# VH-VL binders against a5d7b1r34to270: the designs that were tried, part 3

Target 1, 237 residues: a5d7b1r34to270
Amino acid sequence: APGSQRAALYVHWPYCEKRCSYCNFNKYIPRGVDEAALRRCLVIEAQTLLRLSGVRRVESVFFGGGTPSLASPHTVAAVLEAVAQAAHLPADSEVTLEANPTSASGSRLAAFGAAGVNRLSIGLQSLDDTELQLLGRTHSARDALQTLAEAQRLFPGRVSVDLMLGLPAQQVGPWLRQLQGLLRCCDDHVSLYQLSLERGTTLFTQVQQGALPAPDPELAAEMYQEGRAVLREAGFR
Short names: E, the ipSAE of ESMFold2; O, the ipSAE of OpenDDE; V2, 0.75 times the mean of E and O plus 0.25 times the DockQ between their complexes.

## First folded at step 1 (VH-VL)

Design f6 (framework fv_fezakinumab)
Fold by ESMFold2-Fast, scan of step 1:
Structure f6 (fold): chain C 237 residues (1-237), chain A 125 residues (1-125), chain B 111 residues (1-111)
Amino acid sequence: as target 1 above (237 residues)
Amino acid sequence: QVQLVQSGAEVKKPGASVKVSCKASGYTFTGYYMHWVRQAPGQGLEWVGWINPNSGGTFYAQKFRGRVTMTRDTSISTAYMELSRLRSDDTAVYYCARDLEYYDSSGYEDYFDYWGRGTLVTVSS
Amino acid sequence: QAVLTQPPSVSGAPGQRVTISCTGSSSNIGAGYDVHWYQQLPGTAPKLLIYGNSNRPSGVPDRFSGSKSGTSASLAITGLQAEDEADYYCQSYDSSLSGSVFGGGTQLTVL
C-alpha cells in the first residue's frame, strides 16, 4: 500500500455543447441524456481508481474534457463526495472546473461553487469574433468577457482565462493587442496555449484541403515569447 | 417499476410541525435527487426544495428557508420533508418528485419524471 | 403569485387546436432555460407531458407539442379530446431564485 501517497485527480467530461473544430471531441450533447447514469459511472470510476491506486490523499481535482460547465452541479458534488469518502480531500484542495462562456451563467457558476468547485478555468480562446467562429465557438467576445466578470465576482482571485495563439492567419501585433486588452479585464491568471493541429478535427481537414492557411510556427513562437514578456511585466503568472 | 409512496394526510394547528415521508422503490434511491413541490387547494404548483439522497445535501427555496428541513434514510429508501411553525397558508398537498437531469445547449435542466400521489396537510385553528 | 405567467383557462371543441402560453422573464426562459410541461388530471398528481421545450416522454401522443421563443413558451394540443380536460403547468429554472419555477396553471375545458 503506498500509505500517504498524494495525487491529483482528472475527471473527464465526455460531452461538448457543439463539435469543436480544433478538438477530437465530436459528440454533440443530445437532449434527454441520462445524466444520473453518467453521474453513477463517474462516481464508480473515481472510487475504483482511488481504491486500486492506493491513493490516500487527493490534493487537487480538475473537471475537464469536453465542456464540464454543461454538467449538473449535482454530478460535480457527487464526484467530490465520492473522492472524499475514498480518500482524504483537504479543505485547501484546488477543485477546478473548466468552463465554456456559452454554458456558464452566473447562477450556474455559483451552483458549481456550492457543489465544491473553488477555481474556474474560463476558455476564452480569443477576443476576436472571427477567430472564435474559426475555432467553432458559439459565444461572442463580449459575451465571454461578461462571463469572465461574473466569474471573477463569484471566485475572486481564483479564475484563470485561456487564450489561444498560433491560429491560421493570426498575426503577432493584433494578437498582442488582444492580450493587452484582456489584461485590463482580468487580474487573476492568464494561460497561453498554442494551437495544436490534430488529425481528425474539422480544422485539420480545412487546412489540409486548402480552405484555411496553415498556422505559422515561427509567428506562434514569437507570440508566445512576447506574450510571456507582457504577462511578466504586468505581474501575471 | 418506479414508485414513490407518501405518508397519509395530516391535520395540524398553527405553530405545529409536520413531517411528510416519501418511500421510493423500483430504482436506485441514491442515484436521483428528490424534490418537494406543494399545491394549495385550488392553486398552482410551488417548488419547495431538493435533497441529494446520496449525500444528504439539500437546497431550499428562499420562501421556506429556516422552516423546512429535508432528510433521508438510505436503509429504507425514504425521503422526508419537515415544515415547522405552520401557518394556515401552508395548507396544501405536498408532493415528492424524482429529478431527472438532462443536457442541452443551455446546460443541464431539472424536470420531474415520477411524482408521489401527494400528502394533504391541513393547518386549521 | 406564480413566477411564470399562464392564462388561467383555455377552451376548445373536440378536434380543434388549442395553445397554452407560458411567459417568463430574462432570469428564466429569457436566459435560455428550457420549459417543461405537466398535465394534472382532477384528483391526481402531475404527470410529465413535455420536457426540454419539445420532447415527449414515451407514451405521450404527438398531438401534444411544445415550443419556445424569446421569453415565452407554448404548449399546443391538436385534435382535442375530452380526456384532455386537465390543468397544465409549465416549469423552468430561474437564475435569480436559483431554483425551479412553475406557471400558475391553465385549466383546459373541452366544450
Scores: ipSAE 0.000, ipTM 0.446, lowest interface PAE 14.8, mean pLDDT 79

Design f7 (framework fv_fezakinumab)
Fold by ESMFold2-Fast, scan of step 1:
Structure f7 (fold): chain C 237 residues (1-237), chain A 124 residues (1-124), chain B 111 residues (1-111)
Amino acid sequence: as target 1 above (237 residues)
Amino acid sequence: QVQLVQSGAEVKKPGASVKVSCKASGYTFTGYYMHWVRQAPGQGLEWVGWINPNSGGTFYAQKFRGRVTMTRDTSISTAYMELSRLRSDDTAVYYCARGTYYVYSSGWTYMDVWGRGTLVTVSS
Amino acid sequence: QAVLTQPPSVSGAPGQRVTISCTGSSSNIGAGYDVHWYQQLPGTAPKLLIYGNSNRPSGVPDRFSGSKSGTSASLAITGLQAEDEADYYCQSYDSSLSGYVFGGGTQLTVL
């Protein structure tokens, strides 16, 4: 319809450092990928999407997909510049980047800030190193907490943390202790995600072969309900 | 040809404020960090902070928080650093410098192009 | 506050080799953060000399090289020439400060 349309823009980064065991997305960063070519493609995609949709005002931008923190800050800057030229991108627009602790050094996070990113979503997933190995994560809990602390210094009040629940063999009590520990280190927002077993993933295959027990949906529901209560009592969103 | 042209020398009294400008040319102003670095007479380099010219977002070294403000004007490709409540030990040459990065490496920024510097003298 | 430590001075004769050290800690160089080097000729602004531990920008002679090991980095200058007389600064990032840090600087004198 005629008139100004307000929209959120999702920018898909197509590569991961490694394939995660629970992701249905199966691309990874090969040695020597041509990022200049990828940058050109992302810029064209953003411009084309905005032109075809008729969007005149972009209220938020989200860099997600594989591991957006592996992208060069110049690629992020180029996309944001293209968005600002094609539509109105207000100075107070939320520009969020999903960061994997393994590829989110303080200098790299600061460079994303310089590129236009003003909010981070840190994919912590767990504070238990065994659970992190199950999920195919390359970071330790300790390394992830150091990344979180640095992100909070660079983006005060604008860092969210992702925590996963409903993992095979995971119990409510230990998981709630992980959440409470995380809340002592987190100032803004915590997102709780239930593990979803998708066909074509490594984790799905391991469950099908009997190498891992199937996640218990009733325990997952209990974790979610109790976790939300803990977050609410602590004043988190 | 990438260049950073800074404003001229300033003499200020203790307690005053100073605003230094840095005009960029020869590149996309909004595509790179602008760092500010100072050097007191006969002393080493000290990082003050950075500004993202695209968003206006800033980050300052702990020592300068509460006294420094970095801004920019994208219409004239110019960055500014304002330092308030000046003390005699703020006497220094203040440099602006462009930040850059590596593709797929550390994500590290280094300062590849520097302004000539602006001498700020704080004296009674 | 010397987050990165450099010797205050080094000297050499033309044709000789000099090495300038840059010593950090576990929160900066020891954490894997890259080290960059700047040359400052008398009365001029600093100039980028080495970036990313060991890379040279266009126009920097092969005589200059950088390396990093553990919590330290070094700048080596071979075939020393009179024009190399300058102040040299290392620079990295410090995670505990969430900021960029410079070494105290090294004055190179060509005898």
Scores: ipSAE 0.000, ipTM 0.414, lowest interface PAE 17.3, mean pLDDT 80

Design f8 (framework fv_fezakinumab; at its last look DockQ between E and O 0.03; V2 from the best seeds 0.00; counts 0 for: pae E 15.1 > 2, placed apart)
Fold by OpenDDE, look of step 2:
Structure f8 (fold): chain C 237 residues (1-237), chain A 122 residues (1-122), chain B 111 residues (1-111)
Amino acid sequence: as target 1 above (237 residues)
Amino acid sequence: QVQLVQSGAEVKKPGASVKVSCKASGYTFTGYYMHWVRQAPGQGLEWVGWINPNSGGTFYAQKFRGRVTMTRDTSISTAYMELSRLRSDDTAVYYCARWGYSYGFRDAFDIWGRGTLVTVSS
Amino acid sequence: QAVLTQPPSVSGAPGQRVTISCTGSSSNIGAGYDVHWYQQLPGTAPKLLIYGNSNRPSGVPDRFSGSKSGTSASLAITGLQAEDEADYYCQSYDSSLSGWVFGGGTQLTVL
């Protein structure tokens, strides 16, 4: 067998349902998205890239960007099929889909699984409703936990969750409780993200305008350190 | 109707503690930060601190750190403010106030309780 | 003693225009933090009057207006009415104190 180059493929979904207050990425809010057209584009792009690169084996596929879970499972399936047509896509390849709780019903998650997704990255960000509102998220902590429960049922051991730290006026104790609560529903991976205030974002403006206190970097550091300790104790990382 | 109902007036001796309650109704209690503000007789308003009713997280003014404890009972949508080691200058009307950050009147105290008079005297 | 400085009292006749100033510093209003205004009738709790420098909550007449410039903010009341007699407080956030701060309050008397 020729020494063909192995590759990881990234598929970008540019649309979000709503802009998060902290997000400065180039994302679009869909207004009558022609998903069929986008699907065609994604398929062509994936195939073209694989053909031009000479890649013979795709070890992983990652659907990310805005909110990939807004894509139809059919779109995801089409892209994966296109990849499989252009290169070898082993059955044990890691296929990850980023998802927000708001757009990730049990039925949709199952459909993504049927489409070929075998790992979920859940962007819940917080288990505090007030914090979720602060972040501009449209789901509740309850929604998040329900999504996680369903995700764990469908993708056991293959669910990653994102938890933010260092929010304005956020406290170490309550945050650790969030993490502990999260660990009851997550058995794979937890990613801790420290909030970074970015110019041009709603959250930046709110802090600048005095609506919210500036995040405390010392508390954020403490959260990170304590959080890592909790994760290690729980067998993570 | 959105409202905050506070506990009744208190009379305390110096060195004692007082715990004031604030029951919320007409809105999701855990969805809004709850602030506490006090006003000494004939004086202005003074911010004491806030609590996140959902997480129980608190943030106090420097002046009150070490003496104030804010808590909540989500089952009855009630916030509490306890002030210890009371002094005569703690005599004031204590208000709970909702921070309308996420919805409606953003970033300001849009709903207030009627206040609780705490009198500290020998 | 208040972090934000207000005149202790202002007065006006019905129909007149009155202005209440709120002077801060580089650590609050001057830092760009929003200013809010509250009306407090005698024996009652404060009521939100202006939020975000110049926004009126529902039910607040348009004869109330707020503005901010530099290290100061101002509340203007046009067409002064008897029911406007109250104490008025400005509010902002102070980065040096890491907390919300109020003005000393202004007593408005309608003559």
Scores: ipSAE 0.402, ipTM 0.776, lowest interface PAE 1.5, mean pLDDT 92
Fold by ESMFold2, look of step 2:
Structure f8 (fold): chain C 237 residues (1-237), chain A 122 residues (1-122), chain B 111 residues (1-111)
Amino acid sequence: as target 1 above (237 residues)
Amino acid sequence: QVQLVQSGAEVKKPGASVKVSCKASGYTFTGYYMHWVRQAPGQGLEWVGWINPNSGGTFYAQKFRGRVTMTRDTSISTAYMELSRLRSDDTAVYYCARWGYSYGFRDAFDIWGRGTLVTVSS
Amino acid sequence: QAVLTQPPSVSGAPGQRVTISCTGSSSNIGAGYDVHWYQQLPGTAPKLLIYGNSNRPSGVPDRFSGSKSGTSASLAITGLQAEDEADYYCQSYDSSLSGWVFGGGTQLTVL
């Protein structure tokens, strides 16, 4: 649309976190991805898209896709600079980065902050270790809560989290207790996602195809409605 | 008819390993998690862990981590539980049990094998 | 040790009503997890008797019933018969152990 329009920019990071059972940050264990080339491509694509679209103002930037917190903070900074050169990027624009607990160390989060990120979206998914195992996650519920606390220290009032519903064998009562416990730790936004959501990863689809039964639609609907009620009572809206 | 057929009783020495089999029939083996539960003589039931027969993924109770391995062979609809470094307190009947969730039994076990007695003695 | 607690034994005369308790904690029954019950006849494997606190599988007589309240559950057997002589186990899920937990079992004797 014409050059006076405002836009939100979505930056897709194409790589998911590779699972490495023993990765000790040794310089001699390279990931094999050419990040410099990817960074150049993202910069060029952002500049080209903004030029062709005629967008004058970018109100927000969202780094999502695979596991954006695997990108170097240098890549994030380069993309934000390219956006600011091609359009107006106000100093108070929301710049959100999706992060998973395993890739969201405090030092790394701080570096993203220095690069221009001012809001985090943490993919917790669950606070039950059995559910995390079923989802193919390698972190514990305790690790997730520790990461959330560090994120909130670095980005006060600007950390959103998600919680899955409709996982195999979930029950309404225990799930609501997870949500209520999470709300005691959360200071911005909680998103409720059903496992069958279109944006589910291949891993979530494999859980369903592995013949794990999904909750029936009535159970999922009850979890969603009760979860929304809990969010409203806690002032999240 | 739906059933779980387990391998026969075994006698082992301390330090050995045992591998118990559980053959499923009458239902789609890869469609349901298989759990293992044991019962020492005169004692109650104790959960050991589960295997997803489709993916081969497993989860073990903390007490057994490092000593138990669960596997399966989907071509013959058979799950296996292997327990290593056996001790005398591993003497028990070992049951396989189907997770009943897909048949509407919530988090219960709706079908059980007859059990395999494993005796560990010097 | 937060184990589901059952009385070791219960007895009753034919035709009577008996109850078997199952007491848990805030990490299992008290967290809202379902309670299931199994009957184990002598020399046999456990058999599902009650699931989801109060539901009977097909073929289980309605003289067996279950309930749950707070951190406890109860199995009731009315019209007690000699064939009911068995061990009974409750089962739930425990979030602190991330696992399935059973009660210690209750031996029912029909007098």
Scores: ipSAE 0.000, ipTM 0.453, lowest interface PAE 15.1, mean pLDDT 78
Fold by ESMFold2-Fast, scan of step 1:
Structure f8 (fold): chain C 237 residues (1-237), chain A 122 residues (1-122), chain B 111 residues (1-111)
Amino acid sequence: as target 1 above (237 residues)
Amino acid sequence: QVQLVQSGAEVKKPGASVKVSCKASGYTFTGYYMHWVRQAPGQGLEWVGWINPNSGGTFYAQKFRGRVTMTRDTSISTAYMELSRLRSDDTAVYYCARWGYSYGFRDAFDIWGRGTLVTVSS
Amino acid sequence: QAVLTQPPSVSGAPGQRVTISCTGSSSNIGAGYDVHWYQQLPGTAPKLLIYGNSNRPSGVPDRFSGSKSGTSASLAITGLQAEDEADYYCQSYDSSLSGWVFGGGTQLTVL
């Protein structure tokens, strides 16, 4: 059948708990946001998009953008229900939610599981508290690892972890020790991301003003190569 | 036909553990969450927790954390609930119930087992 | 003990209408979570009667209906019959507990 009959759906959550220091498209969740109204909007949008596109089967759904784990599980459930009503959403479809450790307690993650989420992408970014503060994160490394352990219990074999490299002043040795420590706590999927400095961000301004050293692309490349070797040797993909 | 068949009544001493089984038939076992609910004699319904038979993922009500373990065996379409360190106030009928899978909170517990009476006494 | 509040008993005569209330809070019914209703005959397992606020499973007569408003829900039974004598439980999801919650149950007596 035509490709238009099958699709992957991306659902964008536009809010962050805190404005990211390294990104410019995310927003603080505004005071007085009516989530019920936002929920209705997302439901109508999903139904309309599926109807107009002619999609008959949705093979995967991804909740991403700002911080989807800030959304009410009820909102996530309502969107998935709308998708299932407008098209066929198989029980074995991959439904992934991006989670921030500060907004992803074990009870909240369980609620997302009940809502229909069956995979998690956890944005740890770093296990160094100083690096987390640089990135504008509100969680500690200890909190992040606790969230990871709870996620693995609720979604065994279905949790991925994001780790950043190439941060200002970051060194290869300490970063590799972070990665190795993380691997002792992970199921089997870790994603490595290089920091990208974008105009208009707090980090870009601090580097431009000389408050932070510019990231070294050669060092970042070394981190990536060494990190990939460590992951390969440990059986991670 | 769709049904949930539970193991027979159990009598246990305080401090012991009990493992109740729930065998599903007539539907795709891994396509639906399985919940456990208990009811003390003459009392109301109390939710214990759920297991996703597909992934093995579990979540328990706070009251039971540290004492309850839910597992499943997909080869025989059977879910299990084990409750440890039993107390007299754990005396109850324990039900397994299927959660209709509509990707949301519109669904209810649509199929129930007949219940397993667990009596805890010395 | 119960998170959702129901009257402990209600009674009616054959042919009459009765309603059973279920009162929640902002973390469950008030948050928009659906309400489900179960009928439990003496010595039996609960049976699903109403799901998703107002929907009837196949085999449930239209004498049974559900509604929801604000932080509360109601089960209405019209044309009351002797076989309706049972315990009735409401259920919803509670976001603060991240779990399912039940009402304390209402014993319906058909006089």
Scores: ipSAE 0.044, ipTM 0.623, lowest interface PAE 7.1, mean pLDDT 83
ESMFold2 (binder alone), look of step 2: mean pLDDT 93; pTM 0.949

Design f9 (framework fv_fezakinumab)
Fold by ESMFold2-Fast, scan of step 1:
Structure f9 (fold): chain C 237 residues (1-237), chain A 125 residues (1-125), chain B 111 residues (1-111)
Amino acid sequence: as target 1 above (237 residues)
Amino acid sequence: QVQLVQSGAEVKKPGASVKVSCKASGYTFTGYYMHWVRQAPGQGLEWVGWINPNSGGTFYAQKFRGRVTMTRDTSISTAYMELSRLRSDDTAVYYCARETYYYDSSGYLRPFDYWGRGTLVTVSS
Amino acid sequence: QAVLTQPPSVSGAPGQRVTISCTGSSSNIGAGYDVHWYQQLPGTAPKLLIYGNSNRPSGVPDRFSGSKSGTSASLAITGLQAEDEADYYCQSYDSSLSGSVFGGGTQLTVL
């Protein structure tokens, strides 16, 4: 309806450091990209969306897509200020940024905090280095846990971790052990994501060529249900 | 009119702390970043850090981390910069400066459009 | 040391043109970040003179102009007047430092 009481704004960052093996839509940041021009486009888009929707109050902002932690903190700040000019953005609004461990140094995370980000979602995906290689991740489990610790120091109580399930050859028991290990390192929020195997990806090609077994949807469903039970029993949300 | 009014000159001994204030008026305080920049006598401008008055988020230049703290009080539209463990080479005029935002054909631009008049901090024995 | 490099001084006679350079690197001006220029008259706070490489704020005469190419920017002052005698600073953003960076400043003397 016109004049929505509450709204959430999703800001899409279209670039990644590396194309993920399971993501066909990801884009690389080309050398010499004009971020100032991109920043201006994002600002105009945010203001236009708010004007067209009639939204007067924005209760949350989410920076997602490719790898938002590659964005300049100035770009993040610019979008938030554009939102605050076009609508009411309360000081207690949730402003979340998705961060890849490879592009989320402590100084960079602090700069995002200064830009207005007050929540982080860290894309860990796995604690198994072989699984991280299969996913095309540019970080080790150790690197990701170091980034997580720094994020928790800078954003205490406001960091969530993303973990994938349903990978080729993945079994319920070992995956649950990964989850239990991760809980010792997390605050109070973990997000579970099931792998989607789509045509045109490196993973899809490897499965079709018989280099990797196909993901088992029944095992993935079991992982999800058991994982959620583990999270609830540990007091996570 | 936009105004940034800073606190008066301070004389401190080495090892002490100093807290400089910057009271903003004539605009929405929470809509603009506040930067702190210092200038030693006869020297150039040196960036210290910034605070987002809306979120309270801060970022400090590497040289000052562990010694500088920036805060704000939104109820009185005032930003603060506290520098601890003062040394003689911290003697400088400390400026607060507002970072503005221009959306034009050249892009999104963030210059310092208004500056306080400066607060002289002298560190001497 | 200043992150951006400016000549320490420049001089000219009334009516002449002077140019003040500002040299950066791949992490700041070379990365596409805009350059702003500030004028500081003796005993005063800096005043914004040029923003976004070449734009003038209201009240700044058109004899002040800015340009940027590659890793460098320049401020040009034509028709020099005695009132232009001041220190001039360039400023940009540095991605490796995640913060604002200034040039060392250039003292302009009008002969």
Scores: ipSAE 0.000, ipTM 0.414, lowest interface PAE 18.5, mean pLDDT 80

